VH-VL binders against A disintegrin and metalloproteinase with thrombospondin motifs 9 (ADAMTS9). Designs and how they scored, part 3

Target 1, 201 residues: A disintegrin and metalloproteinase with thrombospondin motifs 9 (ADAMTS9), of Homo sapiens (Human) (q9p2n4r1735to1935)
Amino acid sequence: LPQNCKEVKRLKGASEDGEYFLMIRGKLLKIFCAGMHSDHPKEYVTLVHGDSENFSEVYGHRLHNPTECPYNGSRRDDCQCRKDYTAAGFSSFQKIRIDLTSMQIITTDLQFARTSEGHPVPFATAGDCYSAAKCPQGRFSINLYGTGLSLTESARWISQGNYAVSDIKKSPDGTRVVGKCGGYCGKCTPSSGTGLEVRVL

## First folded at step 2 (VH-VL)

Design b05 (framework fv_amivantamab_arm2)
Fold by ESMFold2-Fast, scan of step 2:
Structure b05 (fold): chain C 201 residues (1-201), chain A 123 residues (1-123), chain B 107 residues (1-107)
Amino acid sequence: as target 1 above (201 residues)
Amino acid sequence: QVQLVQSGAEVKKPGASVKVSCETSGYTFTDYGISWVRQAPGHGLEWMGWISAYNGDTNYAQKLQGRVTMTTDTSTSTAYMELRSLRSDDTAVYYCARHPYYSGSGEWYFDLWGQGTLVTVSS
Amino acid sequence: DIQMTQSPSSVSASVGDRVTITCRASQDISSWLAWFQHKPGKAPKLLIYAASSLQSGVPSRFSGSGSGTDFTLTISSLQPEDFATYYCQQYDSYPYTFGQGTRLEIK
């Protein structure tokens, strides 16, 4: 019956962070409520496939010769590369924040993200400074299977940067998205105009 | 060891329905999606649609929308494809094929196929 | 829908020959392309995925190359068991589509 985490607190008298069932757009969904001892609890979606399938990367290797795409774009330990890209990072996600009013994923909320290398990278973001030859190496992965949610057809990405290239593949049901993004120094991020809007399955 | 085993050949009359099964073994059923692909005699391969064994999500080829239904039974690790309102041009060998659905690389290729089920539609 | 065009439609070759089959996509599919071998009465067999990655258990004489719209399957030294029909398939977007096939026949 509650429609958000503040109503869970009000209607059920709950004060513990945890998973709760909320009625969202006519469907019962499992939502993680955080900050339940405060007056401003936040809604998060627990990612069933976890951080191995939900990650964002800015790739740290730069080719010595940026006009090439060696190994047909595959990563190799023996690449002729520098490892000096200052924006490099890798973040993986166990939970992502959702705005239940707009039905959008808030990609910059990293409360349940782990940054295992370099700088924190927002959800659904990738980039690199690898090659000018349409050879993107930065990657992101989104897996919403089992959450009861999927991305809408309006979910979009923008590519920015020098020789920026993005290769984004979305499943037709919107539960899976894999992006390869990069360039001479390029990235892709969700469009601010559409964001990452979700719908209930 | 890892197998997709399909049900046997079917002979149906025009207007009837057929339901083909694909029984899987040797792997975790819910970790893969199942696509159905058919080949009419003398023709190439035609993709019919896909179902997630994890949550039952489907995507059907537009041409078959309204005539095809794909389902799974997790308790028996079996996928099903039902095609209704059969016509002579539905005569084909029908294949099930598995593909990973949670691969972070987007590698949703068909790595293993069933042996095929011949469906003949004749009066 | 993405159209996949293979050439040639058939090729005659002898054991030991180098054989090349090409596949063209009607739009950019990056490297989201697979190659299959199909023999009468048997299930299709995956040979190559991601345009150039050899499937486990497939002989090294098979190789794939290309990206974007133009792709090639090469058999470096044809063996008797290689006479079959070969298909390319894009898995970039739904609906998944296949080439029309290339029949590899004994010369």
Scores: ipSAE 0.006, ipTM 0.517, lowest interface PAE 11.3, mean pLDDT 87

Design b06 (framework fv_amivantamab_arm2)
Fold by ESMFold2-Fast, scan of step 2:
Structure b06 (fold): chain C 201 residues (1-201), chain A 126 residues (1-126), chain B 107 residues (1-107)
Amino acid sequence: as target 1 above (201 residues)
Amino acid sequence: QVQLVQSGAEVKKPGASVKVSCETSGYTFTDYGISWVRQAPGHGLEWMGWISAYNGDTNYAQKLQGRVTMTTDTSTSTAYMELRSLRSDDTAVYYCARGVTIEYSGTQTYYGMDVWGQGTLVTVSS
Amino acid sequence: DIQMTQSPSSVSASVGDRVTITCRASQDISSWLAWFQHKPGKAPKLLIYAASSLQSGVPSRFSGSGSGTDFTLTISSLQPEDFATYYCQQYDSYPYTFGQGTRLEIK
């Protein structure tokens, strides 16, 4: 019957981080409660398909001289590129933060993210700095299957940057989204800024 | 010849809005982005933001976020910059400048702002 | 935001002199640096892009060098028309940022 992690602590006397069943919008969902020894525990959704299908990438392969290495729409690891594009990185997610009041995923909470390359990249975000128009190279992947949640029909992305384009595909049930974002030096992020609206299935 | 021609000088009261135009010619408008740069009297150059003439995507300097809007009209090859809630410290010469990108297939490359408008003086006074 | 710092803030020189202006980025920008010349009453003019590439139509007495965080603009033999303010500008990452400018004035 608890509706959030603070109520788990109050009603069940629980004080340890872990998975708990919460009643959310009339449905029983499995939620990870973190910070249970504090007065402000946080709710996270454990991702069944883990980091192989829940990741964000900014692909930072800006070419030194694109005239000597023509771009054909694919990654060009055989061409000279510059180093240390400040936004480049790859982050994968085991759990994502949920705000149960607004029913939004908080994309910037990286507590259960692993950044394996470069700089941390928020959930549902991708971009690139690759020397070509119309051929985005950055990727993000969302898979909420098995969580009891899906993205709403209102979930949208905005793109910005040099000749930025986005190719975003969402499954009919809203549990799976794959994005390609970028351009010359472009990115895409959720249109609400740092939040993605979800609903209970 | 490639040219960027801006609208004329403006005098505004604090709290008003100003919309500066930048009409382009001599190239394919949608192949380049347009940056906006300003210079206040006695100060250096300040980048305000950028808009893609290809798809209308924008990137604004954080200091101006919420007060600036950049748009394009491809039918007239014109870019616009609107600045709202004007303050006295918005008094400046405002420039549009053509951003450059790599031609797809990489035959010609140019990075930076290579062609600039003549500038538009915007004066904000009480 | 990437901060660009120029030195000196002003330099006095004579026609024929070799002039050097430096620019320092607060973080690595690789070679994504441009140099602009700015004269009163005129729009800025691009001189150099990608740290060292001379813009078409710019005299060969202008040259740029450097990578990473430290960059230099050199005028090998100063001409009368070169008296102006010079700005470096990084275009590695948004927001693009300019240095504060270096005023080149007659000695």
Scores: ipSAE 0.000, ipTM 0.427, lowest interface PAE 15.4, mean pLDDT 82

Design b07 (framework fv_amivantamab_arm2)
Fold by ESMFold2-Fast, scan of step 2:
Parts: structure tokens; C-alpha cells; sequence
Structure b07 (fold): chain C 201 residues (1-201), chain A 123 residues (1-123), chain B 107 residues (1-107)
């Protein structure tokens, strides 16, 4: 049984992008193979819960001289805010790129992402310019349920920025993660070195 | 400390209306919404609907649509639930509860609850 | 409407016991499930949201797990104050619906 999309092409003579069954770490999983007309096809995981539960946001509202948590952490369209944060954006994901050798999600591959607002935001990333330290407004959501994969306990995030705050909650089985990140233009991203590691369920 | 304090017990006849209040304190009222949940004697919890204190948007359980109205008064940080055309099976303890979202995203869950208001509808 | 079914309807246990309560949704609700503790004469108290997130101020002996249609609430070492009725509640789709409740009684 093929173990990656290049083997699907070689062993099955397949030339079209689509879902294929691959043997991954002893388990048969559906993997989307893209670029099958080339010699370097790429592996993607189709997200059963799609873009409503798989998204990344850099919140675009920027306070004038924030000193505390405005609106007790709630988001309001009518805040006395400026909308000039150039990194702001919202990206949602139908499929995410997987490196089958390292078993890590490649968060910067946005081929099957839709950016509905502002600039593209990588998978599992969030940030804002909304508060100094207490009220992060950027959010990300990961739902791997139904994919046959889950995040490992080694999946980590790092906060970046002088007042960066991150509140990240992962379900016990690793299929669901929600993160709230920000703090005076702070952000959170998956840590380098371990990346966003997954395992077969 | 966040608190939701509800109005006192009511006894009503079938066909009457009841209006329960929920006075909030310890947080910015317009930053959250209020859900209403009831429990009839010997039965489980039943969700009735919710209202946003931010913009007044409502969503009511279909079974109660047309009989229930939820409102807010920002000046007093108070939410109200009015139920009309009361029936004996509307006898229940009625709760208000603050809705909170998971990191600022819908869907919403109820985190802080009022003490409950007993409404008795007698034949 | 999404039907929520809890099991068991009642359970008798002793202080120090590990107690598990299950909740099944009639359709996929992802992780949008909360657990509440309800004592007579008091308001319901939120224990767990998003299936597994422990509410601030709730003792760590409470934990939640599950996704999709099958969910579990666990109390790792039962304390006297834990005897109560427990409810699961889905908040994936309107109308929000509760399970019928599980009554935890002293053995």
C-alpha cells in the first residue's frame, strides 16, 4: 500500500489530484494528493469540520493607548479603535499540509485556505493589537476530529511580543485546540523545532 | 464578583403573563448576552432562548416562539423575560445565565447563573 | 433538535471513588458541550465547557473528554460536596439542549 502521494503516482499510475488511501504509521488514512501531474506531489489532510472550526485570526482593531481590558474582553465593532494594523486578517482552512516524514503540519501552506479578511494568517496562529496584556483578541481554532489524526502532547506554541499573552486549550485526545493570543500587537505561533506534531489516532 | 439576581416568585393563572427580571453586576453588561433556562418540577433543564445585551439580537426556542419576549435595559444592567398565555405546564423555576463564548467566538456557553425564579401557574 | 442522552440516570458512590458519567448526542456536535452541577435550591454551576475545558475555580478532580457524539465527565476522587445532579448541554445548534441528568447519590 502506498505510503505517500509520490508512491500513489508510482505504484497506482495515478495522475489526478484527489483523495487516496495511504498507509501512515500502520493505519490506513485518506490523504488528499495535490500536484499529481508533477514529480513532486504534496500531501494534505481534509478537515471534516472545515473552515467553521479551522481558522486563524489576527484581530484588526487597534486601541489608542490601551491600559486595561476594554469591554471585559468582548469584541465590539463600535469601539474607539483604529483599523490600521497591517498584519490583520482571517484565514479558514478546508485542508492542511502534512509532512509525512516528520508527522508535522506545515502551517504556512495556505493552498487550501480562504482569506476572507485582510492578510493571510498561517494555520494555528493568532494575534492582535487590542490590549496591553490582559485581553488577547486574536484566535485560532483547530478541529482534527474525523481525520484519523490528533496533535501530540509535544505540540507547543510560543508567544511573541513584549506584552504577548496566549491562552491555549487542547482537548485530552488532541483533536481540538482553541487559542486566544495577542497583547499589544503580540501573537502566538507553533514553536519552531517541534512544530505542530500529529499522531495517528 | 459577577452576580445575576432575579426577581421573586410569581403565582399566575392560566392565560396570564409573567415578566421575570435579571439584574446583573460585577461586569460590563453590554459585553455579554443573557440566556434563559427553565426547569419544571421533576423534569430536566430546558433552554428558552438568548438575547445579546450588545445589540438586542434574540434567538428563541421554536416551541416558545410567539409567546416569549426577551429584552434588556442597559441603564439598569437588567435583562427581562416575558412569557405570555401561561399554561399549567409552564410551572417551573426560571433561570437567567450569562453567555460566554470560547475565546470570543460563537458558539456560546452559560458561565454564571441567577438564583432562579419560581413561577407557578395554577388552574 | 439534537437529543442528549445521559448514562446512568443515577449512580451511588462513596467518597474517594472515581465516578464517570456519559453523554451521547444524536448528531455530531464537535466539542460544543458543557457540563453542569446542580444542587437543590441552588443555581446550576458550570464545570466544563468545550467538552474538556475546566471552568476557573472548579476543582481539578473534574475533567471532561470526548468529541463528536460521545462525551464523558469524570470525578477522579469523589468529595462530599460532589453529591448532586449533573447535566450535559450541547451548544452546537439551536435550540440548545440538555441531557436528562445523572443523579449522584451517597452509597
Amino acid sequence: as target 1 above (201 residues)
Amino acid sequence: QVQLVQSGAEVKKPGASVKVSCETSGYTFTDYGISWVRQAPGHGLEWMGWISAYNGDTNYAQKLQGRVTMTTDTSTSTAYMELRSLRSDDTAVYYCARWSDTYGYSPYYMDVWGQGTLVTVSS
Amino acid sequence: DIQMTQSPSSVSASVGDRVTITCRASQDISSWLAWFQHKPGKAPKLLIYAASSLQSGVPSRFSGSGSGTDFTLTISSLQPEDFATYYCQQYDSYPYTFGQGTRLEIK
Scores: ipSAE 0.000, ipTM 0.443, lowest interface PAE 14.0, mean pLDDT 85

Design c01 (framework fv_ficlatuzumab)
Fold by ESMFold2-Fast, scan of step 2:
Structure c01 (fold): chain C 201 residues (1-201), chain A 120 residues (1-120), chain B 107 residues (1-107)
Amino acid sequence: as target 1 above (201 residues)
Amino acid sequence: QVQLVQPGAEVKKPGTSVKLSCKASGYTFTSYYMHWVRQAPGQGLEWIGEINPSGGSTNYAQKFQGRATLTVDKSTSTAYMELSSLRSEDTAVYYCAREGYDSSEYFDYWGQGTLLTVSS
Amino acid sequence: DIVMTQSPDSLAMSLGERVTLNCKASQSVSSYVSWYQQKPGQSPKLLIYWASTRESGVPDRFSGSGSATDFTLTISSVQAEDVADYHCQQYYSTPYTFGQGTKLEIK
């Protein structure tokens, strides 16, 4: 049984991008191999719960008075807001890149991301430019259920920005993580920078 | 095992006030916003307002601003909704409901509801 | 306020049939939609959140789809215990609003 996409190419003679079963850390996992016509194919995990539960948002509304938290922190279409934050965007993910050597999700690989609004946002990242008053508006959602993988208990996020706040909730089994992040151009990102460590279930 | 326990029924006369309770258990009470939603007989659901049990801050649907008052008692993990100047149109089942696990404003657990009847 | 409109108002299905319930928002709510099942005499129960995420413990036959203004709840093979009112909700902005509900009956 091949252990990575390069071995799929070598041992099975496969040259087409697609789903293949790989033996990873003693378990049989379904991995999407991309770039199979090259010397350096890449491994991606197809998300069973797809776009709707795997997304990253940078909320684009910016309050005219950034020290307030109107509407008790709830969103309103008619807020006293500008929609001029250039980093605003919404990206959803059908597949995410995995580094099988380090067992980390590469959050900045957007090959199978769809950006439906604004600018691309990395996996597991959220932010806003809404308010400096502890009422974050950006959201991210991770759902690895059904992939055979979960985030390790060491997975952490950092808040970045002078007024940045993050509220992150993780399921006990590590398959579901949701974050609410922001704080006047603040954001939250994985603490390791570009990666989230996963384990095989 | 999350539970939200509400009394079954209340009967009030027009012009009076009512204070409905919602006792929470099975989770950290101060970590989740509590919402109030009503349903008139044979009608849809109508959101009344929300309270952050940690700080006591509230937000209301405009229709209920000034007439509904949301409070909490952290020592008993109980949320309250007081509705004043009652009218026959306030006859409805009143639910308390917890915001979603991810702090989003969908409602993952609901109380059984209190039937408020406003009649002479 | 964002108005949520559900269709049809009511429908009757035979056991095992595929059921499709619709919910339309008066303006874009992105994916901030949830669905609730309310059986006779009971409180609502969360089925779907984030337009298509199935709540833990909800049978696989229930699925949600849609984005922006048009949302659908599907029951792939209706069972007798599915007799209920179904409500959609937007939580994109306050005030949070619900559709009027769709009543599902079995023939």
Scores: ipSAE 0.006, ipTM 0.544, lowest interface PAE 11.6, mean pLDDT 88

Design c02 (framework fv_ficlatuzumab)
Fold by ESMFold2-Fast, scan of step 2:
Structure c02 (fold): chain C 201 residues (1-201), chain A 120 residues (1-120), chain B 107 residues (1-107)
Amino acid sequence: as target 1 above (201 residues)
Amino acid sequence: QVQLVQPGAEVKKPGTSVKLSCKASGYTFTSYYMHWVRQAPGQGLEWIGEINPSGGSTNYAQKFQGRATLTVDKSTSTAYMELSSLRSEDTAVYYCARDWEYGDYAMDYWGQGTLLTVSS
Amino acid sequence: DIVMTQSPDSLAMSLGERVTLNCKASQSVSSYVSWYQQKPGQSPKLLIYWASTRESGVPDRFSGSGSATDFTLTISSVQAEDVADYHCQQYYSTPYTFGQGTKLEIK
């Protein structure tokens, strides 16, 4: 049974990008193999709940009254961020890259991401433009349900920015995580940098 | 479709114990906390506790600590609440409820409730 | 424990009217408030979470607002099927606590 996309080419003679069953850590998982016409195919996990529940946002609009968050923390879509904040954006994910050797999601691989607003935002990342100190307005959502994978218990996030905070909620089995991140244009990212460790359920 | 199925009614005498069930279907049972909430006739909702079905860890409201015991059977996707030393003021509808899908402790699906009547 | 207090206890409205229900926390709960609708003889149904986010499938006439200690649920144009008890809940800290409920009736 193949254990990665390169073995799919070798053992099955496959040359087309597509879903294949791989034996990973003793379990059969469905993995999308991309770049099968090359010598270096890449492994991706197709997200069952798709881009509606797998997204990253750096909220690009200022709060109406930043000093009143949380007392007036409703989001403002009619008030654009200041021009010096260029990281604002919204990315949604149909598939995410997995490194099968380290068992980490590569959060910066945006091959199967759609950026519908602003700049691309890595998987599991969120932030905001100009909110109050310690008032997070950006969101990310992770839903690995149906993929055969979950985040490990060691998954952690760090806040970046002088007054940034994060409010991260994880399901008990690690298949679902939502985050609110930000504060004075701050953001949060996985503590491992660009990697987010997973395990087979 | 998500369903939480509970029996309709139970009648118990004061001083006894009851074990109420909640059968889950339509989702991965171990991915969501299960909450137990009761509602006395004509009154508001009261949170009893929560259980993580994956590991079995529990948290209880202090009022129910030592009297309520939450358990799960993963093979049947069933959650249980046992309440001991029953009193007449335990008469209420008991609900199981699934933690909100984003894991934020709001409750997005509820069982139909079991009416527990405690009377002599 | 955080005490949630709802007002009014009951409210009677005419069809098509705007109704506002209030919920006050005894201390700041940030935005960790949800609202539930409970029709007679039925289980509660989640309407709003994170103080202002509508649950999927909930009609857009329902909206939530507020933060810290003061929260409101608004129904922009009340319908006959909206007759129910409405409960607010904080999930900022355990034990999670509910308000006593507001009964909405149609005149």
Scores: ipSAE 0.000, ipTM 0.443, lowest interface PAE 15.4, mean pLDDT 84

Design c03 (framework fv_ficlatuzumab)
Fold by ESMFold2-Fast, scan of step 2:
Formats: structure tokens, sequence, C-alpha cells
Structure c03 (fold): chain C 201 residues (1-201), chain A 120 residues (1-120), chain B 107 residues (1-107)
């Protein structure tokens, strides 16, 4: 049984991008193989709950009243964080890249992401750029249910920014994570050293 | 319009079991968790447990482990709570309530409640 | 288990007065707190979630604030229809727990 997309190509003579069953850590999982016409095909996990429950946001709307949090204000270009607004955006994900050797999600691979507003935002990342101190406005959502994978208990996030706050909740089985991140142009990202590691259910 | 419909009342003797129903309508039943919460007369709210209608996975408050059983019937969009070994202290209004997911939000819609009376 | 404690147990206010209800968690629950209104003979209704976000359809006189362990529900100008029990709840971890409730009456 093939263990990666390169073996699908070599052992089964497949040259078409598509879903293939791979033996991963002793379990048979459905993996999307992309770039099958090249020497370096890539493994992706198709998200059963798709775009609606797998998204990343850097919130770009200015809060009008900093004492009301959260407050959904209007976008402004006249605040002192103007240069940081280039990071504002909303990306949703139909598939995410997996490194089968390390069993980590490669959050910066946006091949199967759709950016509906602003600039692309990596998977499992959120932030803001026009909020008040300690008033996080950006959201991310992860739903791996039905993929055969879950996040490990070691998955961690770090907050970046002088007034950044992150509020992150994980389901007990690790298939569902939601985060709210930000605070005066703050953000949160998966931490270095633990990454966004997954395990086979 | 989201609705959770529960029977008005049940009367049971101590030592018996009861199975309460909660019929959902107006949304995709399998996309939301269903919770059960009780309220004894004149007292506060007490969470019993939750069920994911999609897979049937359950989680219970320790006090109700072994006595409460949550189930669903997806074909009728109905959730059930069975409570066994009934005591007079189980006399309460029992509510079902919906949440978007375990962590997404709190209980945005509630049933009208079933008054369970446990008496000899 | 996380214990939620509300104060006061009851209060009576005059129409148009500002009212403040308090809720304290025994440990940090971040911003995972909701507030419910329960009128006599009715089921609870969600007012506030995520500590400060008003549920759709809830009048803007209701507002929530706080984080970590200390949370507040404020009614800026109390009206007759606001007579109810108010419950706070944490959804930071299971088991989900509620405060004992605060009874609001009009003088």
Amino acid sequence: as target 1 above (201 residues)
Amino acid sequence: QVQLVQPGAEVKKPGTSVKLSCKASGYTFTSYYMHWVRQAPGQGLEWIGEINPSGGSTNYAQKFQGRATLTVDKSTSTAYMELSSLRSEDTAVYYCARSEDYYGSDFDYWGQGTLLTVSS
Amino acid sequence: DIVMTQSPDSLAMSLGERVTLNCKASQSVSSYVSWYQQKPGQSPKLLIYWASTRESGVPDRFSGSGSATDFTLTISSVQAEDVADYHCQQYYSTPYTFGQGTKLEIK
C-alpha cells in the first residue's frame, strides 16, 4: 500500500491529481495528491467541513469605541497602525498541506485556500490591526472531523504584539479548535517547536 | 425559525427511570450539539451533559455519570435523555438546549422544559 | 469544577435606573462567559456570549464586560419587562457551570 503521493505515482502508475488511499501510521487515510505530473507531488488533507469551519482572519476594521469589546467598527486608514493593515485578510481552506514525515500541518501552504478579503492568512492564524488594546478581533477555525486526523495535545499558539491576547479552545479529541486573537494589531500563530502536529485517530 | 419542543410534564415513582424527549426543527440537526440542563424548583441551572448528534459522542457531568444516558434519533431530529434510579431530589424542570459546537458559543436556543416530578 | 458566584442574590430597582450584576469565577475562564435572562415560568434566553457580545435581537441597553475571573452584566436603563432571574455561565471547560442567579425586581 503506498505511504505517500510519490509512492502512489511510482507503485500504481498514477499521474492524475486526486484522492488516494494511503497507509499512514498503520491506518488507511484518504489523501489528496497534487502535482502528480511532477517529480515532487504534495500531500493535502481534504476538509470535510470545508471553508465554513476552516478559516483564518486578520481583522482589518477599526473599532469606533474601544470600551465596547468586541465592537465591529468600520475600516479606517488613518490610525497609527496603517502600515500593518497590509496583513488584513480572510482566507478559507478546502484542503491543507500535511508533511507525512513529521506529521505536521504546513500552515503557510495556501494552494487550496480562497482569500475572499484582503491578503492571504495562513491556516491556524488570526489577528487584527485596528482594534483596541487587549481586545482581540481576529478569528481562526479548525475542523478536522472526518479526516481521520486530530491535533495532538502538544499543539500550542503564541501571541505577538504589545497588547496581544489569544483565547483558544480545543475539543477533547483535538478535531476542533477555535481561536480569537489580536489586540491593537496583535496576532497569534502556532508556536515554534511544537508546530501544528497531528495524529491518526 | 429554530424550535426545540419538549413535553410539559412527567410523574414517576422513586427507583424507576424516565426518558425525556426534545424534538428539534428549523435547522440542520447534526450541525449542533444538544445539551441537557435541569433546574430544581427555586434553584439555579445544572448542566447534565451533551451529545453530538452527528456521531453520537457524549460527555456528562460527573454527578450524572452512570445514571444519565443521552441519545439521538437523526431520522426524526429528536434528542433523548434517560435518567435512571430516580430520587425525589431529581424533581426539576429538564431543558434541552442547542450550541453551535462544544466551543463555538453558548446555548442560543432552549426547549420549554419538561417538569419531572418524582414522588411516591 | 469551576464555581460561578453571582452577586447580589436579589435587587430591586426603579424604572430607568442603571443596574449592575456581578459574576465571579473560581479560576480564570478567559472570556468564555454567557449571560441568560429567565422570566417567571419561562426557559432561559441567551443575552450575552463571549463575555461582551450581545445575542441578535437583544436590546442595546444590555451589555457585558469583564475577563478572567470577574464579569459584569449592565442594564443601562431598566424597564418593567426586565424583571427576571439572570444567570451567568462559564463554557471554558466541562462541566459547564452556572452561577446561582440574581433576581431583579422593580420597586
Scores: ipSAE 0.000, ipTM 0.441, lowest interface PAE 17.4, mean pLDDT 83

Design c04 (framework fv_ficlatuzumab)
Fold by ESMFold2-Fast, scan of step 2:
Structure c04 (fold): chain C 201 residues (1-201), chain A 121 residues (1-121), chain B 107 residues (1-107)
Amino acid sequence: as target 1 above (201 residues)
Amino acid sequence: QVQLVQPGAEVKKPGTSVKLSCKASGYTFTSYYMHWVRQAPGQGLEWIGEINPSGGSTNYAQKFQGRATLTVDKSTSTAYMELSSLRSEDTAVYYCARDYEGSGWDYFDYWGQGTLLTVSS
Amino acid sequence: DIVMTQSPDSLAMSLGERVTLNCKASQSVSSYVSWYQQKPGQSPKLLIYWASTRESGVPDRFSGSGSATDFTLTISSVQAEDVADYHCQQYYSTPYTFGQGTKLEIK
């Protein structure tokens, strides 16, 4: 049984990109092999709940008065805002890159991401430049349900930037994470040293 | 057989610009990213930036933003690095290097022989 | 930027000895680490990629291991032609960064 996409090429003679069953940490998982016509295919996890529940956002609206948290922190289209934050963006993910040796998600691999607004935003990342009053608006969503994988207990995020604040909620089984991150200006990313590590369910 | 051919040496005065070449052969030039890396005498390797020869998109290390410009000539399979506002600290051997596949997440499998740039008055 | 730190800075070994060179990343780079050999007056040559995969044509005595933040290059039985500087590199994220290098000499 192949344990990675390179072995799929070698042991099965496969040369087409597509879904293959790999034996990973003693369990059979469905992995998308990309670049199968080359000598260096890459492993991706197809997200069952797709890009509607797997996205990263840097919110583009800044308050004219950053000392406020209007609407009790609720996002509204009619805010007293300017839309000039140059780092703004929204990326949604159909598949995410996995390193099968370390069992880490490579959050900066955007090959199967769609950027619908602004600049590309890495997986599991969010931010904004909205308010200095602990009022984060940037969001990310992770849904690994149905992939056979979940985030480990060691998965954590760090806040960076001025007045940076984050509110990260993880489901008990590690398959769902929702984050709100921001500042004036601030973001959250997976922590250094742990990356975004996954385990086989 | 893959080859990346660079000129041997260049001598420039401070404040001037230099344009170094890297001529590729033995593979499909537009299928692989080209990187530029320098090495000051007795020191380690320092990444300058990368270019996708197919689309011309570039990415630079922050230290070289605004000073380095990477370009390609697809008709001659030649990559170029122009470095402006030269200072004595830019004295180094400058290498071009190919990544193994054009995904941007790859290691450098072939290197040019390097061009020694000396910046002195 | 991800900082790559190599240790030791230099070492001198006797022929046939086992050599271990270390490389540490300031944050996780998964397995996106390569090792290069640079002989005096020459360009770097790829030895290892994806932390542990030996490049075609590289002698079996060279091996790589490690993941996340800690990586090693091992030469099981050092030969005279192995005198060189050895560089580790992460290609997990840009800017791609190298360690400062380890110089290997023969006693």
Scores: ipSAE 0.000, ipTM 0.414, lowest interface PAE 20.3, mean pLDDT 86

Design c05 (framework fv_ficlatuzumab)
Fold by ESMFold2-Fast, scan of step 2:
Structure c05 (fold): chain C 201 residues (1-201), chain A 122 residues (1-122), chain B 107 residues (1-107)
Amino acid sequence: as target 1 above (201 residues)
Amino acid sequence: QVQLVQPGAEVKKPGTSVKLSCKASGYTFTSYYMHWVRQAPGQGLEWIGEINPSGGSTNYAQKFQGRATLTVDKSTSTAYMELSSLRSEDTAVYYCARELDYYDSSGPFDYWGQGTLLTVSS
Amino acid sequence: DIVMTQSPDSLAMSLGERVTLNCKASQSVSSYVSWYQQKPGQSPKLLIYWASTRESGVPDRFSGSGSATDFTLTISSVQAEDVADYHCQQYYSTPYTFGQGTKLEIK
């Protein structure tokens, strides 16, 4: 059985982008091979729950008074806010890039991402510029259920910013992670240098 | 697995009070808000109020303010709703429901009890 | 209080048909809307939250859309097991409020 998309080309004579079964770490996984007409095809994981459960957001509203956390931290479009944060954006993901050698998700590969608002936001990333009062509004959602993969126990996030706050919840099996990140221009991203490690279930 | 267990039925006379229970298991009881919702026969869902099991703080819909009292017993992981001055229009199924805290602390209700049918009649 | 109004009150569909259920808020609730399925004699079950996020274990034929005041639940190909009452809810502000429900029946 092929172990990567380049072997799919070589062993199967396949030249079309599409889903293929690959033997990865001793298990059969369904991987989307892209760029199959080139010498450097790329591996992507198709997300069963698609873009409804896999998204990244930098929230665009900024409180006029950043010392507050109005509505007990609930999001409100009618807040006393400016809607002018230039780094704001919302990206949703149908497929995410995987490096099969390192077993890491390449969070900055947006080939199968849709940015419906503002600037593209990498996978597993969120932020805002809303409040300095521990009131994060940026969101990210990861759902790897049905892909045969989960995040490792070593998967972690770093908070960046003087008032940065992150509230990140991970399921015990590592298939679902959701985060709220922000804090007066704060953000959270996967730990620098390692990307987002996955393992085969 | 998460479970919210409620008694099946209660019958009360008008003017009396009832105290309904909701026993939680399968999760950390004090980490999730508990809500109470009722449904009259053939009608929609009506929110009664919420309680934070950790501190005991409560919030009620205006219609139930002063008549409903929400409490918890942390030692038994049980939530209670007491409704006083019962009227025939209080006949309904009463549900307890957990607020989804895993994804959003201000979220929807992800687990519901089976409901207790309260019948108020003379 | 925010009033949630669902339409239609009831509808009967043939198996395999696309069905759309509507929910309108009396004022903006942003994306803080959830949808629940309730089968006869059962408690409600969460289907959709944040207007469009599908709850784990819910079939892909269910989808939610909308923002501000207008929300829609769509079943792309209705199945016999979808016979139920469907309720929308806003959790934007307390008191949390539900629509009156839409009853889905199969012809």
Scores: ipSAE 0.000, ipTM 0.441, lowest interface PAE 14.6, mean pLDDT 86

